VH-VL binders against Glutamine--fructose-6-phosphate aminotransferase [isomerizing] (glmS). Designs and how they scored, part 29

Target 1, 141 residues: Glutamine--fructose-6-phosphate aminotransferase [isomerizing] (glmS), of Sulfurisphaera tokodaii (f9vpa4r286to426)
Amino acid sequence: VIEEIKNAERVIVIGAGTSYHAGLYFSIELNRLGINSLPVIASEYYNVRSKKGDLVFAISQSGETIDVLQGIRMMRNSGAKIISLTNVIESAIARESDYKIYMRAGPEIGVAATKTFTTQLASILFILSVLKKENLKKMEK
Below, E stands for the ipSAE of ESMFold2; O stands for the ipSAE of OpenDDE; V2 stands for 0.75 times the mean of E and O plus 0.25 times the DockQ between their complexes.

## First folded at step 17 (VH-VL; framework fv_zimberelimab)

Design e2 (from d6 with heavy chain D104E; at its last look DockQ between E and O 0.70; V2 from the best seeds 0.73)
Fold by ESMFold2, look of step 17:
Structure e2 (fold): chain C 141 residues (1-141), chain A 122 residues (1-122), chain B 110 residues (1-110)
Amino acid sequence: as target 1 above (141 residues)
Amino acid sequence: QLQLQESGPGLVKPSETLTLTCTVSGGSISSRSYYWVWIRQPPGKGLEWIGHIYYSGRTNYNPSLKSRVTVSVDTSKNQFSLKLNSVAATDTALYYCARTDYGESGSAFDIWGQGTLVTVSS
Amino acid sequence: QSALTQPASVSGSPGQSITISCTGTSSDVGSYNLVSWYQQHPGKAPELMIYKVSNRPSGVSDRFSGSKSGNTASLTISGLQAEDEADYYCSSYAGSYTWVFGGGTKLTVL
């Protein structure tokens, strides 16, 4: 999924409430790495027009966040690819995503009994660390 | 804390338009976190979701009622309203306003008004 | 009629456990983990007991639990008490920002 993020024309990061704030942080750090990114409050998704070449990074711990689900449905219908960050393998958001990252099933970020925001942030920091390491390796060549 | 209260007529004649208002107190209707909901309950029967509104004016309605329903919001008065056209006896019900959050924290109707009875009678 | 099917009534004795079923379709209960349960005492507004299938809001007794299998959700009340006597409604997300309710179940504590 790292390659999809690097090659996207734009990474739209969608989340609701606390997940939006985690997504905002992610979007800011992506822009600092030279990756064009737009953070979106899930309840305001109707103001965003997506297109082929866009990558949507959807953040939902339960995978059932209604505003996120309806947002990714609209954006997928407009040609965007969807990556989901969830904690439920067969949730609605995960099922409707092209690529799936699972907080409990993916990279070893299994911090037991933590707050939802902390788990989301840990997953985001791991993704960012991989992207940063890829950039450092390319600079050393 | 946050409270919802329905107001409107108790009696409406067939074929007229029912108008109800829900007043939000102890919080702002202009929240990006919440949707404002109408639900009804015919006497001795179950609950029926009517529709909702986001503070920007965006609405969704129960398909079975959509042709007759309009929900609106007045952020300056901290109120949202229901209009139901062409009422019939089957529209006699206890009408509730409610709140929901379609984000991570919600997806259920967590705060309800006390309800207001509307009778449709000749 | 209601979009979700519940038994009209269930009964149990104090201390027993009972389960109320809520059967929908593949387009609502079967598609989403967005089932909620409401308790309604006579003359009162409904009160949220369970959301997202199995979560309890703060202040709701741990005697209440929820589950789902296929197109059917269930509310289980353990250790029945007299105050549990009420009407119970399920609700499910049905896509496109729409919701459906069950017809309700009258719980009688004998």
Scores: ipSAE 0.615, ipTM 0.830, lowest interface PAE 1.6, mean pLDDT 88
Fold by OpenDDE, look of step 17:
Structure e2 (fold): chain C 141 residues (1-141), chain A 122 residues (1-122), chain B 110 residues (1-110)
Amino acid sequence: as target 1 above (141 residues)
Amino acid sequence: QLQLQESGPGLVKPSETLTLTCTVSGGSISSRSYYWVWIRQPPGKGLEWIGHIYYSGRTNYNPSLKSRVTVSVDTSKNQFSLKLNSVAATDTALYYCARTDYGESGSAFDIWGQGTLVTVSS
Amino acid sequence: QSALTQPASVSGSPGQSITISCTGTSSDVGSYNLVSWYQQHPGKAPELMIYKVSNRPSGVSDRFSGSKSGNTASLTISGLQAEDEADYYCSSYAGSYTWVFGGGTKLTVL
């Protein structure tokens, strides 16, 4: 996963609702690391033209968000690789991903999705910490 | 609280165009989380999904109706509309507008209008 | 698009538990966890009772529950009450931004 992010020409971070906001944060942090990243609200995925070399990071709690699913299908067909962050094992989105990350947040109850959002951020922060560590190693060489 | 209300003529002649409008109140149609849906129900029969529209104008239709259906949105009026061309008696139905939440807690028709009966008759 | 298959009718006595099945295909119910259930009383619009197979909207009684196995989703109503008498419809995402409904099930409370 880390190598894919590092080697990607562009990281497209796609999500809906709360997941989009988590993705937005992720995208901003990636850009701060010098990794070209584009946050995409899932319902407007059709405005993005992807190609081989792109990496799609799909965030969906249920793994069944329609716009995210249709988005990654389109982008995959263009040659992009897919990494998913979901809370449900073997969900539709997970099954159609090259790499699967599971949040293990347990069932989300309620509309606010607070638990899911915090877990998403935790996962994202972990990934970012690894990326930062790798960058530091590169600078020391 | 968001509410939907269908409006339009209750009677349409065969071969003419059925036009209905759904007025959204208590919230903006220009939401990035929702699609706006048309569903119909012939008298005494089941539900049929017609199509939906995103506030940007993106549409998807039931393949069986695609050639005759047009859904449009007017963000300035907070409305979306249905046009069904070349109607026949089989198009007689109660027509509902509804909302679909495509967020994490959605992917269902969570808000419905009261429905409006459209009868196709000469 | 082929409709999802539901039994035409089911019945039960007050206090009993009943189950309504909704059978689709591998391209709809079998592919997605996006089955929803709707209750419709005579002369009323449908009301969402279950979404994404097993989730209840706020305000919906916990007597209503949903599940799925393979290409078949199920709605279970426990502690059946007179007010539960209605038509019930299942729906599922069918891919490519299309939806399908079941034929509906009439529930009679004896």
Scores: ipSAE 0.862, ipTM 0.936, lowest interface PAE 0.5, mean pLDDT 95
ESMFold2 (binder alone), look of step 17: mean pLDDT 91; pTM 0.933

Design e3 (from d6 with heavy chain H52Y; at its last look DockQ between E and O 0.74; V2 from the best seeds 0.00; counts 0 for: pae E 2.1 > 2)
Fold by OpenDDE, look of step 17:
Structure e3 (fold): chain C 141 residues (1-141), chain A 122 residues (1-122), chain B 110 residues (1-110)
Amino acid sequence: as target 1 above (141 residues)
Amino acid sequence: QLQLQESGPGLVKPSETLTLTCTVSGGSISSRSYYWVWIRQPPGKGLEWIGYIYYSGRTNYNPSLKSRVTVSVDTSKNQFSLKLNSVAATDTALYYCARTDYGDSGSAFDIWGQGTLVTVSS
Amino acid sequence: QSALTQPASVSGSPGQSITISCTGTSSDVGSYNLVSWYQQHPGKAPELMIYKVSNRPSGVSDRFSGSKSGNTASLTISGLQAEDEADYYCSSYAGSYTWVFGGGTKLTVL
């Protein structure tokens, strides 16, 4: 996962609602690290033109968000690789991903996805910490 | 509380165009969280999904009706509409507008209008 | 678009538990966890009872539960009450921004 992020020409972070906000944060932090990243609201996936070399980071609690699923299908067809962060094992989005990350947040019930959002951020922060560490090693060489 | 209300003529002649409007109240149609859908139910029969529209104008339709259906949205009026061309007796039905939550916390038709009966007859 | 398959009717006595099946294909029910169930009383609009296979909206009785195995989703109503007599419809996402309904099931409380 880390190598894919590092080697990607562009990281497209896609999500809906709360997941989009988590993705937005992720995208901003990636750019701060010098990694070209584009946050995408899932419902607007059709405005993005992806290609080989692109990496899609899909965030969906349920793993069944329609716009996210349709987005990654479109982008995959263009040659992009797919990493997903979901809460449900073997969800539709997870099954169609090259790499699967599970946040293990337990069931999320209700409109307010506070638990899910915090676990998404935790996962993202962990990934970022590893990326930062790798970047520091590169600077020391 | 968000409410949906269908409106339009209750009688349409064969071969004419059926036009219905759904008025959204208690909330904005220009939400990124929902699709707006049309569903119909012939008398004494089951439900049939017709199509959906997003506030941006993005649409898709039931393949069986695609050639005759057009759904549109008017954000200024907080409304979306259904047009069904070349109607026949088989298009006689109770027509519902509804909202679809397609996010992580939804993915179903969670709000419905009361429905409006449209009869196709000479 | 082919409808999902439901039994035409089911019946049960008060207090009993009944199950309604909804069978689709690998392209709809089998591909997505996006099955929903609706209750419809005579002369009224359908009401959402279950979404995403097994989740209940607020205000829906915990007597209603949902599950899925393979291409078949199921609605279970426990502690059957007279007020549960209604038509029940399943629905599923069918890909490419399309949805499909089941044929409906008439539930009679004896």
Scores: ipSAE 0.809, ipTM 0.921, lowest interface PAE 0.6, mean pLDDT 94
Fold by ESMFold2, look of step 17:
Structure e3 (fold): chain C 141 residues (1-141), chain A 122 residues (1-122), chain B 110 residues (1-110)
Amino acid sequence: as target 1 above (141 residues)
Amino acid sequence: QLQLQESGPGLVKPSETLTLTCTVSGGSISSRSYYWVWIRQPPGKGLEWIGYIYYSGRTNYNPSLKSRVTVSVDTSKNQFSLKLNSVAATDTALYYCARTDYGDSGSAFDIWGQGTLVTVSS
Amino acid sequence: QSALTQPASVSGSPGQSITISCTGTSSDVGSYNLVSWYQQHPGKAPELMIYKVSNRPSGVSDRFSGSKSGNTASLTISGLQAEDEADYYCSSYAGSYTWVFGGGTKLTVL
């Protein structure tokens, strides 16, 4: 997954609600590392033209977020590769992704999604930490 | 809090056009999180999804009705509308407007109007 | 004709548990974990009872639970009470921003 992010022409990060905000943070940090990134509100995916060379990073705890699912379908049809960050094995979004990252947090039942957002951020921070280590190595050489 | 209220004629003649309006109060129709929906229920029968609109104007309709249906939105009035052309007796139903999100929370019709009965008769 | 098949009626005595089935296809119930259940009392609008197969909205009694196996979703009501007497509808996402409903089930509390 790290190599796909590093080699993408552009990383499109798509999510809805709190997942969009986690994705916005990820996209900002990717741009700071020199990786071209575009954050996308899932309900407005129609405004994005994707192409071969794009990598879509889709964030959905349930893996069933309809706007995310329909967005990745459109972008995959235009040649983009899909990485999903989900908590549910064999969810619709995971099944339609080229690469899958699982948070494996427990299911949310009738409670605010604070724990879900925190695990999304933890996953994003881990990815960023690996990318930052790679960046430091390049600077030293 | 957020409420939906249908309005329109209770009686429409066959072959004419049915127009209904849903007024959103206690919240904004201009939302990146919600879709605005029409659902109907013929007397003694089940629910039938008609279609939706996103506040920017994006729509999708039930394939069985799409040739006769237009849904529109007026954000300045906080309203969305249903237009059903060439009505027949089979279009007699209780018409509901509803809200849904397509995000990770809900993905169901969580807010409904009280419904308005439309009878197609001469 | 509804796209999802529900029994026309179901009945139970106070205190019993009952289950209402909702059978779809591999293109709706079988493909998505996006099944919802609605309760409708006479003269009232439907009210959301269960969403995303098994989640309860705030304010819905824990006597209501949902599940899914294959192409069939189920609503279970435990500890039946007179107030539970109503019509119940299931709904499923069917792809391409479309939704389908079941034909409805009349629950009678004996």
Scores: ipSAE 0.538, ipTM 0.826, lowest interface PAE 2.1, mean pLDDT 88
ESMFold2 (binder alone), look of step 17: mean pLDDT 92; pTM 0.936

Design e4 (from d6 with heavy chain S33T; at its last look DockQ between E and O 0.79; V2 from the best seeds 0.77)
Fold by OpenDDE, fold request of step 18:
Structure e4 (fold): chain C 141 residues (1-141), chain A 122 residues (1-122), chain B 110 residues (1-110)
Amino acid sequence: as target 1 above (141 residues)
Amino acid sequence: QLQLQESGPGLVKPSETLTLTCTVSGGSISSRTYYWVWIRQPPGKGLEWIGHIYYSGRTNYNPSLKSRVTVSVDTSKNQFSLKLNSVAATDTALYYCARTDYGDSGSAFDIWGQGTLVTVSS
Amino acid sequence: QSALTQPASVSGSPGQSITISCTGTSSDVGSYNLVSWYQQHPGKAPELMIYKVSNRPSGVSDRFSGSKSGNTASLTISGLQAEDEADYYCSSYAGSYTWVFGGGTKLTVL
């Protein structure tokens, strides 16, 4: 996962609702690390012209978000690789991903999706921490 | 509270075009969250999904109706419409407009209009 | 797109639990956890009762529950009441931004 993110020409972070906001944060942080990233509202994935070399980071709590699913299908058809962050094992989105990350947060009960957002953020922060660590190692060499 | 209301002629002759409009009130049709849907129900029969439209104009249709169906949106009027060409008696149905969310919180038709009956007859 | 398969009718006595099945294929019910259930009383528009297999919208009684196994989704109504007498329809995402409905089930409360 980390290597894919590092080697991607562009990281397209796609999500809906709360997941989009988590993705937005992720995208911003990636750009701060010098990784070209674009956040995408899932319902408007058609506005993105993906290509080979792109990496799609799909965020969906249920793994069944239709707009995200259709988005990654389109982007995959253009040659993009897919990493998914979901809370449900073997969900539709997960099954169609090259790499699967599971939050393992248990079911979301609240409409506000507080638990979901928190766990998404935690996962994203972990990924970012690893990326930063890798960058530091390169600087020391 | 969002409400949907169907409108249009209740009678259409065979081979003509059925045109219906759904007026959205209590909220904007230009939502980045929702899709606007047409569903029909022949008298005494089940439901059939016709198609939907996103506020940007992106549409998807039931494959069985695709060749005859056009859904459009008018954001200025907060409306979306259905056109069904070359109607036959089998197109007689109660036509519903509805809303759906293809985000992570929905993926169902959560708001419906009251429906409007369209009869195809000579 | 073929309709999802539902029993034509089910019946139960007040207080009982009944289950309505909805059988699809590996391309719809079997592929997605996106089954929804709708209740329709005579002369009324359908009302969403369950979405994404097992979730209830606000205002829907907890007597209604949903599940799925393989290509078959199920709606269970516990503590059956007279007001539950209605037609029930299942629906599922079928890919490529398309949906399919079941044929409907008439529930009679005896």
Scores: ipSAE 0.915, ipTM 0.960, lowest interface PAE 0.5, mean pLDDT 95
Fold by ESMFold2, look of step 17:
Structure e4 (fold): chain C 141 residues (1-141), chain A 122 residues (1-122), chain B 110 residues (1-110)
Amino acid sequence: as target 1 above (141 residues)
Amino acid sequence: QLQLQESGPGLVKPSETLTLTCTVSGGSISSRTYYWVWIRQPPGKGLEWIGHIYYSGRTNYNPSLKSRVTVSVDTSKNQFSLKLNSVAATDTALYYCARTDYGDSGSAFDIWGQGTLVTVSS
Amino acid sequence: QSALTQPASVSGSPGQSITISCTGTSSDVGSYNLVSWYQQHPGKAPELMIYKVSNRPSGVSDRFSGSKSGNTASLTISGLQAEDEADYYCSSYAGSYTWVFGGGTKLTVL
């Protein structure tokens, strides 16, 4: 997954509600690392024209977020590759993704939206930490 | 809290155009969260999804009705409307407006209007 | 015939549990975890009881539960009460922003 992010012409990050906010953070940090990225509110996906070379990073806890699902279908049809971040192995979004990242969420004891956001951020921070380490190693060469 | 209310004629003649309006109160129709929906129920029959509209004007329609249906939104009046062309007796139904969320929090019709009966008869 | 198949009627005695089935295809119920159930009392608008197969909205009794296996979804009502007597409809996402409904099931409380 890391290599796909590094090599993409553009990383389109799509999510709805709190997932959009997690995706916005991810997109900002990707741009700071020199990786071209565009955050997209899932219900507004029709405003984004994708092409071959684009990578779509789709965030959906359930893997059944309709606006995300329909967005990745359109973008894949236009040549983009799809990475999904979900918590349901055989969800619709996961099944239609080229690469799949599954969240490791604990018990749903607290407020569900808050815990979902925290789990999404933890996954994103891990990805960013690996990208930052790869950047440092490349600079050493 | 949020309420939906259908309005329009109760009687429409065959081949004419049916126009219904749904007024949203207790909340804003301008939402990046919700879609605004039309569903109908012929007397003694089941439910049929007609279509929906996003506040920006983007629509999707039931393929079986697509050639005759137009849904529109007027954000300044907090309303959305259904226009069904060339009606026939089979279009007699109770027409509902409804709300849905295609985001991560839900995907179901969670708020419904009371419905308005439209009879197509000559 | 509706796109999703439900029994025309079911009945049960107060305090019992009943289950209403909703059978679709691999292109709707089988492809998405996006099945919802609606209760409709005579002369009233439908009310959402279950969404995303098994989720219960706030204010809906925990006597209502939902499940899915393959192309068939189920609504179970435990501890049957007189006010549960109504028509019940299932609905499923069918792709491309399209929804289908079952034909409805009349629940009679004996």
Scores: ipSAE 0.659, ipTM 0.850, lowest interface PAE 1.5, mean pLDDT 89
ESMFold2 (binder alone), look of step 17: mean pLDDT 91; pTM 0.934
OpenDDE, look of step 17: ipSAE 0.873; ipTM 0.939
ESMFold2, fold request of step 18: ipSAE 0.549, 0.624, 0.606; ipTM 0.825, 0.843, 0.834
ESMFold2 (binder alone), fold request of step 18: mean pLDDT 91, 91, 91; pTM 0.929, 0.933, 0.937
OpenDDE, fold request of step 18: ipSAE 0.914, 0.915; ipTM 0.960, 0.960
ESMFold2, look of step 19: ipSAE 0.650; ipTM 0.849
ESMFold2 (binder alone), look of step 19: mean pLDDT 91; pTM 0.927
OpenDDE, look of step 19: ipSAE 0.877; ipTM 0.940

Design e5 (from d6 with heavy chain T100L; at its last look DockQ between E and O 0.73; V2 from the best seeds 0.00; counts 0 for: pae E 3.0 > 2)
Fold by ESMFold2, look of step 17:
Structure e5 (fold): chain C 141 residues (1-141), chain A 122 residues (1-122), chain B 110 residues (1-110)
Amino acid sequence: as target 1 above (141 residues)
Amino acid sequence: QLQLQESGPGLVKPSETLTLTCTVSGGSISSRSYYWVWIRQPPGKGLEWIGHIYYSGRTNYNPSLKSRVTVSVDTSKNQFSLKLNSVAATDTALYYCARLDYGDSGSAFDIWGQGTLVTVSS
Amino acid sequence: QSALTQPASVSGSPGQSITISCTGTSSDVGSYNLVSWYQQHPGKAPELMIYKVSNRPSGVSDRFSGSKSGNTASLTISGLQAEDEADYYCSSYAGSYTWVFGGGTKLTVL
């Protein structure tokens, strides 16, 4: 997944509600690292023109968020690759993704939005930490 | 507390156009988390999804009604409307407006108006 | 005609458990975990009882539960009470931003 993010011409981060806010944070930090990124509110995906070379990072705890699902369908048809961050294997969004990241949540899957948001952030922070370590290696070289 | 209220004529003549308005109170129609929905129920029969609208104007309609249906939104009045053209007796129904949460917390019609009966007769 | 098939009526005695089925296709119930159930008392608007197959909204009794297998979703009401007598409708996402409803099931508490 790290290599796909680093090699993408643009990382489009799509989510709804609290997942959008987690995605916004991710997109801001990607831009700070020099990775071109665009955060997208899932219900506004029609406003986004995607193309080959784009990577879509889709955030949906249930894997069934309708606006996210329809957005990744449109963007994949335009040539983008899809990474999903979900908590349900074989959900609709996971099934239609090229790469799949599954969130680690406690046995109370689907518990209050606060716990779901924390798990999304943990996954995002891990990805960012790996990207930051690679950026530091480039500077040392 | 958010509430939905349908309004419009109770009687419409065949071949004319039915127009209904839903007023949103106790909350804003301008939401990135919700869609605004029309559903109908003929007397003594089941529910039929008509269509819905996002506050920016984006719509989706039941394919069986699409040729006759227009849904619109007026964010300045906190209202959305249904227009159904060329009505017939089979369009006699209770018409409900409803709210749909498309996010991970929902994906169902969680708030309904009381409904308004529309009779198509001459 | 209804896109989702429900039995026309179901009955049970107080305290019993009852199940209402909702059968769709591989393109709706079978493809998405987006089935919801609504209770409608006479003269009232429908009320959401179950969403996303098995989730209960706040304030809905834990006597109501939902499940799905293949193209069929089920609503189960345990500990049946007189107030449960109503019409019940299922709904499913059907792709392309469309929704379908079942024909409804009249539940009679004997």
Scores: ipSAE 0.420, ipTM 0.795, lowest interface PAE 3.0, mean pLDDT 87
Fold by OpenDDE, look of step 17:
Structure e5 (fold): chain C 141 residues (1-141), chain A 122 residues (1-122), chain B 110 residues (1-110)
Amino acid sequence: as target 1 above (141 residues)
Amino acid sequence: QLQLQESGPGLVKPSETLTLTCTVSGGSISSRSYYWVWIRQPPGKGLEWIGHIYYSGRTNYNPSLKSRVTVSVDTSKNQFSLKLNSVAATDTALYYCARLDYGDSGSAFDIWGQGTLVTVSS
Amino acid sequence: QSALTQPASVSGSPGQSITISCTGTSSDVGSYNLVSWYQQHPGKAPELMIYKVSNRPSGVSDRFSGSKSGNTASLTISGLQAEDEADYYCSSYAGSYTWVFGGGTKLTVL
């Protein structure tokens, strides 16, 4: 996963609702690391032109978000690789991903999705910490 | 509380165009969390998904009705509409507008109008 | 689009548990966890009872539960009550931003 992010020409981070906000944060942090990243609200996935070399990071709690699923299908067909962050094992989005990350947040109950959002951020922060560590090592060489 | 209300003529002649409007109250139609849906039910029969529209105007239709159906949205009026061309007796049905929550917490038709009966007859 | 297959009718006595099946294909029910169930009383609009296979909206009785195996989703109503007599419809995402309904099941409480 880390190598894919590092080697990607562009990281497209896609999500809906709360997941989009988590993705937005992720995208911003990636850009701060010098990794070209584009946050995409799932309902507007059709405005993004993806190609081989792109990496799609899909965030969906249920793994069944329709716009996210249709988005990654379109982008995959253009040659992009797919990494998913979901809370449900073997969900539709997970099954159609090259790499699967599971939040293990347990069932989300309620509309606010607070538990899911915090877990998403935790996962994202972990990924970012690893990326930062790798960058530091590169600078020391 | 968000409510949906269908309106339009209850009688349409064969070959004419059926036009219905759904008025959304208690909330904005310009939400990124929902599709706005038309569903119909012939008398004594089951439900049929007609199509839906996003607030941006993006539409999807039932393949069996696609050639005759147009769904539109008017954000200024907080309404969306259904047009069905070249109607026949088989288009006689109770027509519902509904809201589809396509987010992680939904993915179902969670709010329905009361429905409006449209009869196709000469 | 082909409708999902439901039994035309089911019946049960008060207090019993009944199950309504909804059979689709690998391209709808089998591909997505996006099955929902609706209750419709005579002269009323459908009401959402279950979404995403097994989740209940707020206000829906815990007597209603949902599950899925393969291409078949199921609605179970426990502790059957007279008020449960209604038509029940399943629905599923069918891909490409399309949805399908089942043919409906009439539940009679004896």
Scores: ipSAE 0.831, ipTM 0.928, lowest interface PAE 0.6, mean pLDDT 94
ESMFold2 (binder alone), look of step 17: mean pLDDT 92; pTM 0.942

